# VHH binders against Uncharacterized HTH-type transcriptional regulator MJ0568: the designs that were tried, part 4

Target 1, 125 residues: Uncharacterized HTH-type transcriptional regulator MJ0568, of Methanocaldococcus jannaschii (q57988)
Amino acid sequence: MSQSIEDYLERIYLFIKENNRPIKTTELAKLLNIKPSAVTNMAKKLHRLGYVNYEPYIGITLTEKGIEEAKKILDKHKTIKIFLVEFLGLDEKTASEEACKLEHALSDEILERLKIFMEKFKDKV

## First folded at step 9 (VHH; from q3 with D105E)

Design s2
Fold by OpenDDE, look of step 10:
Structure s2 (fold): chain B 125 residues (1-125), chain A 121 residues (1-121)
Amino acid sequence: as target 1 above (125 residues)
Amino acid sequence: QWQLVESGGGLVQAGGSLRLSCTASGRTFSDYAMGWYRQTAGNEREWVAFISSGGYTTYADSVKGRFTISRDNAKNTVYLQMNSLKPEDTAVYYCARVGSDFIPEEWGQYWGQGTPVTVSS
């Protein structure tokens, strides 16, 4: 899955969780700092892929598939961030920014092994 | 969302074997590393064995060569085969999703209630 797709799903999920309503394309555009037209195109793509429901004038919601994927991405972000903060001593902001990059680069297996590493060595930090 | 239930604990003589099971309810079991911990009264919890989503395993030094962790994703179950048990292995054994305790919001959500294992001399 492309980084762009993952970013969209993550952002959509967080918005809906916080606001309990569909996110408008203009709102998502602001959050991602991109043009609304780009969001519309991606929304259509995500809809075709089965990750979101996109309805003009209503907005974007996540399907069950989309929610599941978004949660996985968020889990990666959280795990990596915690690792960077607790194990590498980064500040929260920097850790978050780095996690946003790394979450798209690490394979699922590597992430799980990272979790294992963290559990094994948490008492040593 | 997740519920972990351990089973298989009991009384066994030194040198004996037990097989613990941990069954998870909910989705995405196959996406997470799982592990076994153990704790005795008055002591801190210690990790025993972990297994990644891809099947990577690692063991505490104290159980290497004796314990084997495995998983069956179709059954949402993680196992701990314990051979050559020693009195020192006596503890309550807990199953958990690895890394969940690092996230405050997830504390306690991905841990079982434990199954007691007693190894007699």
Scores: ipSAE 0.735, ipTM 0.919, lowest interface PAE 0.5, mean pLDDT 94
Fold by OpenDDE, look of step 9:
Structure s2 (fold): chain B 125 residues (1-125), chain A 121 residues (1-121)
Amino acid sequence: as target 1 above (125 residues)
Amino acid sequence: QWQLVESGGGLVQAGGSLRLSCTASGRTFSDYAMGWYRQTAGNEREWVAFISSGGYTTYADSVKGRFTISRDNAKNTVYLQMNSLKPEDTAVYYCARVGSDFIPEEWGQYWGQGTPVTVSS
C-alpha cells in the first residue's frame, strides 16, 4: 500500500474519531495541505478499493476494511514512537516525526518482533 | 475490542505436563504477536513466551526447553505446552496481545482473566 493511501486513511480515521461525522473533502484537503480536487480523486480511488465510502456533499467515511487498515497504521506509529522515546531516548516531537516516516516502511512481521523486543526489555530501560 | 479467554489450567504433579489455550474474539488475530505471562500473589507479572505473527518464538530462560508456544490462526488460539513442570511454575497464567500494555488507552483490552496452574511436589 502506498504511503499516500495510508496517510489518507489515518487522517480520515482520526477526524471521524474526534468529530463523529463524515469528513468533507475540503476539510481533508486542509488537513493534508493539498487541493480539494486531489482529495476528491483519492476519495474515489479509496472508495473503489473498498476503504472508504464517498458521497458528494456528504463526505468520506471509512468502511470496516478502512478502519482496520487505519488502526494498523496507527498501531505502527504508536509502537515506533514509544520505542524511540522509551528505548532510544528521543524527545516526543522527534520521535513522532520519525515514526511518521517509519510506519510506512516497517513490515508487519518486524513490527511484531519489535513489540516482542520491547515487551521483553521494558523493565530494563 | 478483543476478549481473550484462557483455559487448561489445573493441578499437576511435578514433572507432569499441561497445555494451556487462549482464544481471542475478533477478526485480526493473525496480525498480532501473542504471549503468555504468569503471576503469583505478591509478585510482579513476568513474561513467559511470545510468538509473532510470522511464528517467531522466544522464551524466558526459566522455561526454555520445557515450554512451547504455538498458535492456530484459523482458531484464533494461542497455546502453551508446558512440560517437565516444576513447583516454581505455579502461578496464574495470562494470555495477552504483545505490546498492548504500552498504550494506556488500550489497557486491559487485550488481556485474559487468567488460568491458574498449580504444580505440586
Scores: ipSAE 0.736, ipTM 0.922, lowest interface PAE 0.5, mean pLDDT 94
Fold by ESMFold2, look of step 15:
Structure s2 (fold): chain B 125 residues (1-125), chain A 121 residues (1-121)
Amino acid sequence: as target 1 above (125 residues)
Amino acid sequence: QWQLVESGGGLVQAGGSLRLSCTASGRTFSDYAMGWYRQTAGNEREWVAFISSGGYTTYADSVKGRFTISRDNAKNTVYLQMNSLKPEDTAVYYCARVGSDFIPEEWGQYWGQGTPVTVSS
């Protein structure tokens, strides 16, 4: 999955979780600081890929597939951040920024191996 | 193997300050991450603070804003500055080598003898 798609899914998921309603295309455009037409084009792409429900004038929600992908990215972020803070000693802000950069590159296999490593060596921190 | 020697513990009133030191006798001190832990009687050791070889720091939530970890690689020494001390900070404080930032297979945890801190009131 491309970084752009992952960033959209993550932002939509977090908005809906916090606000308990669909995100309007104008709201997402303001949040991303881009034109509403760019958001509309991406929403159509995400719909074709099966990640979102898109209703004109109502906004965007996630499908089950979209929710699962957003959760995967957020789980990668959390796992990487914990590793950077607890194993490598980074401050939370720096670790969060670096996790945002790294989360798009990690495969599901590497994430699983990282979790196993962290569990095995947690007593050495 | 390394020796770690903690010092600077003692009795202090609530709201006071104390500075702990930990001097390492091993070579390659600058390559290793260091930490402070504490233990009250009958409990497991609790992580307090961590500093990487590069100087990045993290803290347990219970001490954030009150404690500061630092290092002086020229003196092979790690410090814990403890401000605004509370009675619940009463514990034996241990310095530990946690591991090299660059060599994970050398992550061995060595402990000093500990330095007792008592916060009255």
Scores: ipSAE 0.000, ipTM 0.067, lowest interface PAE 22.2, mean pLDDT 80
Fold by ESMFold2, look of step 9:
Parts: C-alpha cells; structure tokens; sequence
Structure s2 (fold): chain B 125 residues (1-125), chain A 121 residues (1-121)
C-alpha cells in the first residue's frame, strides 16, 4: 500500500472518529494541504479499490476494508509512540511526530516483534 | 436501547419556515453525534445535516444557508431549523444517532419514526 493511500485512510478515519460524521472533500483537502481536485481523484481511486464510499455532497466514509486498514495504521502509530515514550524516554510531542514518520515504513512483522519485546520487558522500564 | 421521536413537521407554503425537534430517550446522548436525513417515496434516505458530539455542524449543499442544526444536551434534543423552504424539501425527515466509529453499515442505525414535511408551491 502506498504512503499516499495510507495517509488518506488514516486522516479520514481520525476525522470521522473525532467528529462522528463524513469528511467533505474540501475539508480533507485543507487537512492534507492539497488541491480539492487531488482529493477528488484519490477519493475515486480509494472507492475503486474498495476502501471508501464517496458521495460528492455527503463526503467520504470508510468501508469495512478501509476501516480495517486505517485501524492497522493507527495501531502502528500507537505502538511506536508507546515504545518511544516508555522505553526511549521521548516526550509525547516528539514521540508522536516520530511515530507518524515511522508508521509508514515499519513492516507488519517488525511491528509484531516490537509488541512482543515491549510486553516481555515492560516491567524493566 | 434508544428511542427517537421527531416532531414539528407539517404543511407549509414555499418560502416558509418549520422547526423540527427530535427527543432521545437513552443514556449518554451527549456522547453521540446526531443527524437529520430525509426521504422521498421510492428513493434512498439522503443526509441533510449533521452535528457532532463536540458541536461541529455540516450540511448538504442543497440546504446550506437555509437549514440550521443544533442540540440541547440537557433536554436530549436535536433541532433542525428549516428556513426558505422549497417544494424540493418535501420529504419525511428522520433524526438519527451516529455511532462512535462512523461506518456506513451503522450510519443512522437508530432512527425515529420520521416527521413528514410538505412544502406547497
């Protein structure tokens, strides 16, 4: 999955979870700091791939497939952030910024091994 | 365990106003987003307006500037103020609770009975 697709799914999911409503294309364009036409093109692509429902006047929501992928990306973010704060001693702001960078690069295998490591050594930090 | 009751619909002349109310019975009303939807015969329900638990509002383009959604958490009530009504606004209006994860299968899964609005020319 490309970083662009992951960024879109994560932002859509977070917006909907925080606001409990669909996100309009203009709102997503502002959040991503891109032109509305780019959002429209990506929304059509995400719809074709089965990740979103897209209605121009209602906005964008996630399908079950889209929710599962967005939750996976967010699980990476949370796991990395906890590691950086609790094991490496970073402040939460720095840890959040670094987690955002790392979540798109970290493989599922490494993420799972990180979770196991953290559980094994949580009492030692 | 939620019950939603809409009221305030009726017959109105084009250009007129109506105020719809939707009272919820159930715990934790303030934790949920609420929405208004409408349906004409033979069509799918369409979204009209939305208000988050945090008070953010958004509207379908067809009603923007004419309709206002609001909520009173102390009364477990959501409102839709409908001004400058057009014949195209004729529909049965429903209020709905939206889940904490806004997903399509659960969008508006708790509906009221609806309140009919007829706008005559």
Amino acid sequence: as target 1 above (125 residues)
Amino acid sequence: QWQLVESGGGLVQAGGSLRLSCTASGRTFSDYAMGWYRQTAGNEREWVAFISSGGYTTYADSVKGRFTISRDNAKNTVYLQMNSLKPEDTAVYYCARVGSDFIPEEWGQYWGQGTPVTVSS
Scores: ipSAE 0.000, ipTM 0.124, lowest interface PAE 16.3, mean pLDDT 80

## First folded at step 10 (VHH)

Design t2 (from q1 with D105E)
Fold by OpenDDE, look of step 11:
Parts: sequence; structure tokens; C-alpha cells
Structure t2 (fold): chain B 125 residues (1-125), chain A 121 residues (1-121)
Amino acid sequence: as target 1 above (125 residues)
Amino acid sequence: QWQLVESGGGLVQAGGSLRLSCTASGRTFSDYAMGWYRQTAGNEREWVAFISSGGYTTYADSVKGRFTISRDNAKNTVYLQMNSLKPEDTAVYYCARVGSDFIYEEWGQYWGQGTPVTVSS
């Protein structure tokens, strides 16, 4: 899955969780710092792929498939962020920014092994 | 959505063997690293063994060569084969999704109730 798609799903998930409503294309555009037209195109694509429900005047919601994917991505982000903060001593902001990059680059297996590493050494930190 | 249930604990003589099982509810068991911990009264919980989703395993030094962690994704179950048991292995053994104590919001659902293991001399 492309980084772009993953970013969209993650942002949509977080928004809906916090606001308990569909996210407007303009709102998502602002969060992602991209043009609304680009969001519209992606929303249509994600809809076709079965990750979101998109209605132009209502907004974007996640399907069950979309929610599952978003949760996985979010888990990666959280894991990496915690590692950077607790083990490498990064500040929260920098760690979050870096995690947003790394979450798309690490394989699932490497991520799990990272979790294992963190668990083994958490008492030493 | 997740629930872990341990089983297989009991009383065993030194040098004996036990096999612990931990069954997880949920659809995504195969995606996550699982592990075993143990705890004695008055002491902190210590990790015993971990297994990644891909089958990578690692063990605490105290159990290396004696314990084997494995998993059956079709059964959503993680196992701990404990051989050559020693009195110092006596503890309550807990199954957990790795990282649950600091990564996940609902920490409680990623730990089991524990199964007691007593090794007599």
C-alpha cells in the first residue's frame, strides 16, 4: 500500500474517532496540507478500493476494511514513536514526525521484532 | 475484542515438564508478537519468552535451552514448552501481546489471568 493511501486512512480514522462524524474533503485537505481536489480524487479511489465511503456533500467515512488498515498503521506509528521517545530520547514532536515517515518503511516483521526489543529492555530504560 | 486465556499450569517435580497454552480471541492474532511472563509474590513481573508474528523467538537467559515458545496461528494459540523445570521456575505465568503495557490503550485485554506453575524440589 502506498504511503499516501496509508496517510489518508490514518488521518480519517483519527478525525472520526475524535469528532464522531464524517470528515469533509476540505477538512482532510487541511489536515494533510494538500489541495481539496487531490483529496476528492483520492477519496474516490479509496472508495473504489473499499476502504472508505465517500459522498461528496456528506464526507468520508471508513469501512470496516478501512478501519482495520488504519488501526494497523496507527499501531506502527505509536510503536515507533514510543521507541524514539523512550529509548532514543527524542522529544514528542520530533518523534511523531519521524514516526510518520518510518511507519511506511518498516516491514511488519521488523516492527514486531522492534516491539520485542522494546519489551526486553523496557526495565533498563 | 481481544481476550487471552492461559492454561496448563500445575504442580510438577524438579526435572519435570509442563506445556502452557494461551488462546487469544480476535481475528488478528497472526499479526502480533506474543510472549510469556512470570511473576512471584512480591516481585516484579519478568519476561520469559517472546515470539514474533514471523516466528522469531527470544528467551530470557534463565530459561534458554529449557523453554520453547511456539505458536499456532490457526488456533490463535501461543505455547510455552517448559522442560527441565527447577524450583526457581515457580511462578504465575502470564501470556501477553508484546508491547501491550505501553503501546495499546486497552492494556487489560492483552494480558491473561495467569496460570500458576509450582516446581517442587
Scores: ipSAE 0.620, ipTM 0.870, lowest interface PAE 0.6, mean pLDDT 91
Fold by ESMFold2, fold request of step 15:
Structure t2 (fold): chain B 125 residues (1-125), chain A 121 residues (1-121)
Amino acid sequence: as target 1 above (125 residues)
Amino acid sequence: QWQLVESGGGLVQAGGSLRLSCTASGRTFSDYAMGWYRQTAGNEREWVAFISSGGYTTYADSVKGRFTISRDNAKNTVYLQMNSLKPEDTAVYYCARVGSDFIYEEWGQYWGQGTPVTVSS
């Protein structure tokens, strides 16, 4: 899945988690600092792909498929950040920035092996 | 949300064997690394064996050569074959998704009731 789609799903997920309601296209446009028309076009695409429920009047929510994809990206971010802080000694801010760069590129198998490594050796950190 | 059910534990003589199983409900775990852990009274839970979705496995030194972790994704189940059991293997055994501390708060790792294993001399 493309980085752009992943960024949209992640931001929609986080908004709904914190606000417990659909995100309006104008709200998402403001959060992403882009034009509302770009959000509308992507929302239609995400709907066709089965990731979101989209109602122009009500806003955007995630389908089960969309939630699972958003969670995968957030899981990657958190895992990478913890590794960078706890195993490599980076400060939180730098680790978060680097995790954002890495999370879209890291394969699921390598993420799993990273988690296994971290679980095996967390007492040695 | 995951609900994990461990089974297959029981009372067994030293030198014996048991096969534990762990079945997830509510969602498929075929895309995730899974692990077996064990806990004795008053101690922290310790890892025993891990398996990735692609079949990579690793084991704690105390069980290498005696225990084998495997998975059957079609049945949404992970197994732990325990051979040559010793009294020191006595514990409650749990399965879990690897990376509980790295998952979002909402998705927190769930621990089931576990399946108790008692190995007698």
Scores: ipSAE 0.281, ipTM 0.718, lowest interface PAE 3.1, mean pLDDT 85
Fold by ESMFold2, last read:
Order: C-alpha cells, then sequence, then structure tokens
Structure t2 (fold): chain B 125 residues (1-125), chain A 121 residues (1-121)
C-alpha cells in the first residue's frame, strides 16, 4: 500500500473514532492541506479498492477492510513512538513526528523484531 | 475469536526432553511473532523464546542451546523443543503473541491455562 493511501486511511479512521460520523471531503482536505477535488479523487479510488464507503454530500466512512488497514498503520506508529520515548528518551512530540516519518519505511519483519526487542527489555529501561 | 492452547507438558527426569505445542484456533498466527513464557509459583511470568513470522528466533540465556522454538504455519502451531531439562525448568509454560500491550493490536496477550512441566532430579 502506498504512503498516500496509508495517510488517508489513518486520518479518516482517527476522525471517525473521535467524532462518530462520516468525514466530509472538505474536512479531510483541510486536515491534509490539499484541494477538496484531490480528496474526492482519492475517495473514489479508495472506494474502488474496497477501503471506504463514499457518498457525495454525506462523506467518507471506512469499510471493515479499511478499518483493519488503518489499525495496522497506527500499530506501527505506536510501536515506533513507544520505542523512541521509552528506550531512546525522546519527548512525546518529537517521537510522534519521527514515528510518522519511519512508519511508512519500516518493513513488517523489522517491526516484529522491534516488538521482540522491546519485550525482551521492557523491564530494564 | 482466536484462542491459543498449550499442550505437551508433563513429568520428566532431569536430562530428559519434552516438546510443547501451541495451537491457535479461530484465527491464524502465521503473520505474527509468537513467544513461549513460563511461570513458577510466586514469581512473574518470564519470556523463554520468541520466533518472528519470518523465522528469526531468540532465547533467554538460561535455555539457550537446550531449547528450540519453531513454527508450522500450515498447522497454526508453535513448538518448544526442550532438551537437557533441569529442575529449574519446572514451571507452567504459556504461549502468546509478542507485542500484546499496544493499543492498535487486533488481539491482546492471552494467558490461558498453560501446560505444566515438572523436572525431577
Amino acid sequence: as target 1 above (125 residues)
Amino acid sequence: QWQLVESGGGLVQAGGSLRLSCTASGRTFSDYAMGWYRQTAGNEREWVAFISSGGYTTYADSVKGRFTISRDNAKNTVYLQMNSLKPEDTAVYYCARVGSDFIYEEWGQYWGQGTPVTVSS
């Protein structure tokens, strides 16, 4: 999955969890700092791929497939952030920013090994 | 909903061997790192061995060279081959997914009944 798709799914998931309603394309465009037409085009693509439900004027929600993918991306973000804060001593804000950069590049195998490392040493930090 | 069931424990003489099994039902674990843990009465659970989905393994110092963790994804099963057993290996053994403490995991740490192992001198 491309980084752009991952960013959209993550933002849609977080918005709906916080607000309990569909996110409108104008709202998502503002959050991503892009044109609403770009959001509409991506929403149509995400719908075609089975990740979202999209109704013009109502907004965007995630399908079960979309929710599962968004949760995987957020799991990677949280794992990296915890490592940076608790093992490397970064502050929460800096760690979150660095995790955003790293989450799209880190392979699944390395993420698993990072989790193993953290389990091995969780009581020693 | 998934479950992990441990089996293969029992009573064995020091120097002997046992093979523990951990089988998942309701879900597959082929995409997840898995671990074996053990617990004696009055103590916290301690990790024993981990295996990644790609086959990377690591072991606690106390069991390195004696225990081997492996997986058979077709059977949805993780094994712990325990050789050269010592009385200090006496414990209840549990399997679990590595990294269950993270908020976005689809499933958390699951501590079932475990499988007891007793090593007599």
Scores: ipSAE 0.334, ipTM 0.737, lowest interface PAE 2.6, mean pLDDT 85
Fold by OpenDDE, look of step 12:
Structure t2 (fold): chain B 125 residues (1-125), chain A 121 residues (1-121)
Amino acid sequence: as target 1 above (125 residues)
Amino acid sequence: QWQLVESGGGLVQAGGSLRLSCTASGRTFSDYAMGWYRQTAGNEREWVAFISSGGYTTYADSVKGRFTISRDNAKNTVYLQMNSLKPEDTAVYYCARVGSDFIYEEWGQYWGQGTPVTVSS
C-alpha cells in the first residue's frame, strides 16, 4: 500500500472519530494541504479499492476494511513515536515527524518485535 | 472484549516441569505478540517470555534454557513450558498481550487472572 493511501485513511479516520460525520472532500483537502480535485480522485480510488465509501454530496466514510487499515497505521505511528521519545530521547515534534515517515515502512512483524523490545526494557530507560 | 485465562499452575518439586496455557477470547489473536509474566507478593511483576506473531521468542535471563514459550493461533492459545524448575520460579504467572493499544487512546495490556506456580525444594 502506498504512503499516500495510508495517509488518507489515517486522516479520514481521525476526522470521523472526532466529528462523528463523513468528511467532505474540501475538508480533507484542507487538512492534507492539497487541491480538492486531488482528493476527489483519491476518494474514487479508495472507494474502488474498498477502503472508503465516497458520495460526492455526502462525503467520505471508511469501510470496515478502511478502518482496520487506518488503525494499523495509527498504531504504528504511536508506537514508533513513543519509542523515539522514550528510548531515543527525541522531542515530541521530531519524533512525530519521523514516525510519520517510518510508519509506512515497518512490517507488522517488526512492529511487534519493537513492542516486545520496549516492554523488555521500559524500566531500564 | 479480550479475555485471557491462564491454567496449568500447581505444586511441583524442584527439577520438575509444568506447562502453562493461556487462552484468549478476543479477535485477531494471531495479530498480537503474547507473553508471560510472573509476580511474587510484595514484588513487581517481571516479564518471563515473549513471542511475536511470527514466532520470534525472547526470554528473561533467569529462565533461558529452561522455559519455552509457544503459541497455537488456531486455538488462540499461548503456552509456557517450564522445565528444570527452581524454588526461585515460585510465583503467580500471568499471560498478557504484549504492546499497547493506542487506537483507543488508552495505554494498557490485557491480563489474565494468573495461575500460581509453587516449586518446593
Scores: ipSAE 0.640, ipTM 0.871, lowest interface PAE 0.6, mean pLDDT 91
Fold by OpenDDE, last read:
Structure t2 (fold): chain B 125 residues (1-125), chain A 121 residues (1-121)
Amino acid sequence: as target 1 above (125 residues)
Amino acid sequence: QWQLVESGGGLVQAGGSLRLSCTASGRTFSDYAMGWYRQTAGNEREWVAFISSGGYTTYADSVKGRFTISRDNAKNTVYLQMNSLKPEDTAVYYCARVGSDFIYEEWGQYWGQGTPVTVSS
């Protein structure tokens, strides 16, 4: 899965969680700092891929598949962030920024092993 | 959303064996590392063994060579084979998704209710 797709799903998920409504393409464009036309194209793509429901003039919602994927992405981010903060001593902002970069590159297995590592040694830091 | 149910605990003599099972609800079991913990009254929970999605395992020093953690993703189940049990292994054993107490939003949401293990001398 492309980083772009993951970013979209993550952003959509967070928006819906916060606002409890579909996100409009213009709103998503603003959040992602991209052109609305680009969002529309991606929304259509994500819809075809089964991650979102896209209805023109209504907005974008996540399918169950989309929600699951978004949660996985967020889990990666959070896990990495916690590691950077608690184990490496980074500040929250820097950790978040770095996590945002790493979350797209880290394999699932490494993520889980990282969790294991953190669980083993969380009381030692 | 996840529910974990432990089983297999009981009374066993020192040197004996038990096999604990933990079954998870949901369909994403294979995506997550799982672990076993144990706790005695008045003490903090301690980790016992972890297993990653890919089968990587690690054990607390106190149980190395005696306990084996494994998983069956098709059954959404994680196991703890406990051999050569000692009285000091007596505890309530809990199954959890790794990181449940510090990664996820709700503390303890991915913990089971525990299964008691008593090892008599």
Scores: ipSAE 0.681, ipTM 0.906, lowest interface PAE 0.5, mean pLDDT 92
Fold by ESMFold2, last read:
Structure t2 (fold): chain B 125 residues (1-125), chain A 121 residues (1-121)
Amino acid sequence: as target 1 above (125 residues)
Amino acid sequence: QWQLVESGGGLVQAGGSLRLSCTASGRTFSDYAMGWYRQTAGNEREWVAFISSGGYTTYADSVKGRFTISRDNAKNTVYLQMNSLKPEDTAVYYCARVGSDFIYEEWGQYWGQGTPVTVSS
């Protein structure tokens, strides 16, 4: 999955989790710092791909497929961030920024081995 | 919520063997690294063996060469074959997704009831 799609799914998921309602296209545009027309075009694409439910006046929600993909992306982000903070000693802000860069590049197998490494050595850091 | 069920424990003489099983309901193991852990009374749970979704395995030094972790994704099950058992292996054994102790706090820690193993001299 492309970084753009992943960024949209992550932001939609976090918004709905925090606010317990659909996110409007104008709200998502603000969060992503882009034009509302770009959000509308991507929302239609995500709808066609089966990731979101989209109604222009109600907003955007995630399908079950969309929720599962958003959770995978967040799991990658969180795992990388925790590794950078707890094992490499980065501050939270720097670790979050670096995790955003790295989360799209790591394969699932390497992420799993990172988790295994962290579990094996958590008491040694 | 999902549920982890460990089974296959019991009483066995030193030098004997047991095979433990772990099945999750409500979710599949296919995308996750899984682990076996054990705990004696009054002590923290310690890792024993890990297996990635792709089959990479690693073991605690105390069990290397005696224990083998494996998985059957079609049966949604992870196994621990324990050979050449010693009294020191006596514990309650648990399975879990790798990182349950500190990575997955938002999702909660999902530990089963465990399966007791007693190894007699």
Scores: ipSAE 0.332, ipTM 0.752, lowest interface PAE 2.8, mean pLDDT 86
Fold by ESMFold2, last read:
Structure t2 (fold): chain B 125 residues (1-125), chain A 121 residues (1-121)
Amino acid sequence: as target 1 above (125 residues)
Amino acid sequence: QWQLVESGGGLVQAGGSLRLSCTASGRTFSDYAMGWYRQTAGNEREWVAFISSGGYTTYADSVKGRFTISRDNAKNTVYLQMNSLKPEDTAVYYCARVGSDFIYEEWGQYWGQGTPVTVSS
């Protein structure tokens, strides 16, 4: 799956989780700093792929498939960010930016092994 | 509603064997790395063995060569075969998704009742 699809699913998921309502295309366009027509075109694509429910004027929600994919992407982001901060000593902002770059490249198996590594070597308290 | 359930514990003599099972209901864990952990009273839980979704395994030094973790994704089950048991292996054994303490949304800090194992010297 392409990086742009993953980025849309991630942002839609976070908005709906925080606000408990569909995200309007104009709202998503403002958040992404792009034209509403670009959001509308992607929403139609995501709908055809089975990731979103899209109703003009009402907005965008995620299907079960879309939610599952968004959660996988967020899990990757969080795991990488924690590793970069706690194991490599990066500041939060830099770690978040680097995690965004890396999350689309890591395979699921490597992510799992990273989690195993972190669990084995987490900080002593 | 979904549940992670450990079973197969009991009382055994030193040198004996037990096979623990961990089954999830309501959700599949075939996409996740899973682990066995153990805890004695007054101590923190410690990891024992991990298995990735692809079958990569690793073990704590104290159990290496004696314990074997495995999974059967079709049955949504993870196993811990424990051989050559020692009194030091006495603990309550738990199964969990790897990273449970920093992932709060799906698995949170979820720990079941566990399955107690007692090894008599």
Scores: ipSAE 0.323, ipTM 0.741, lowest interface PAE 2.8, mean pLDDT 84

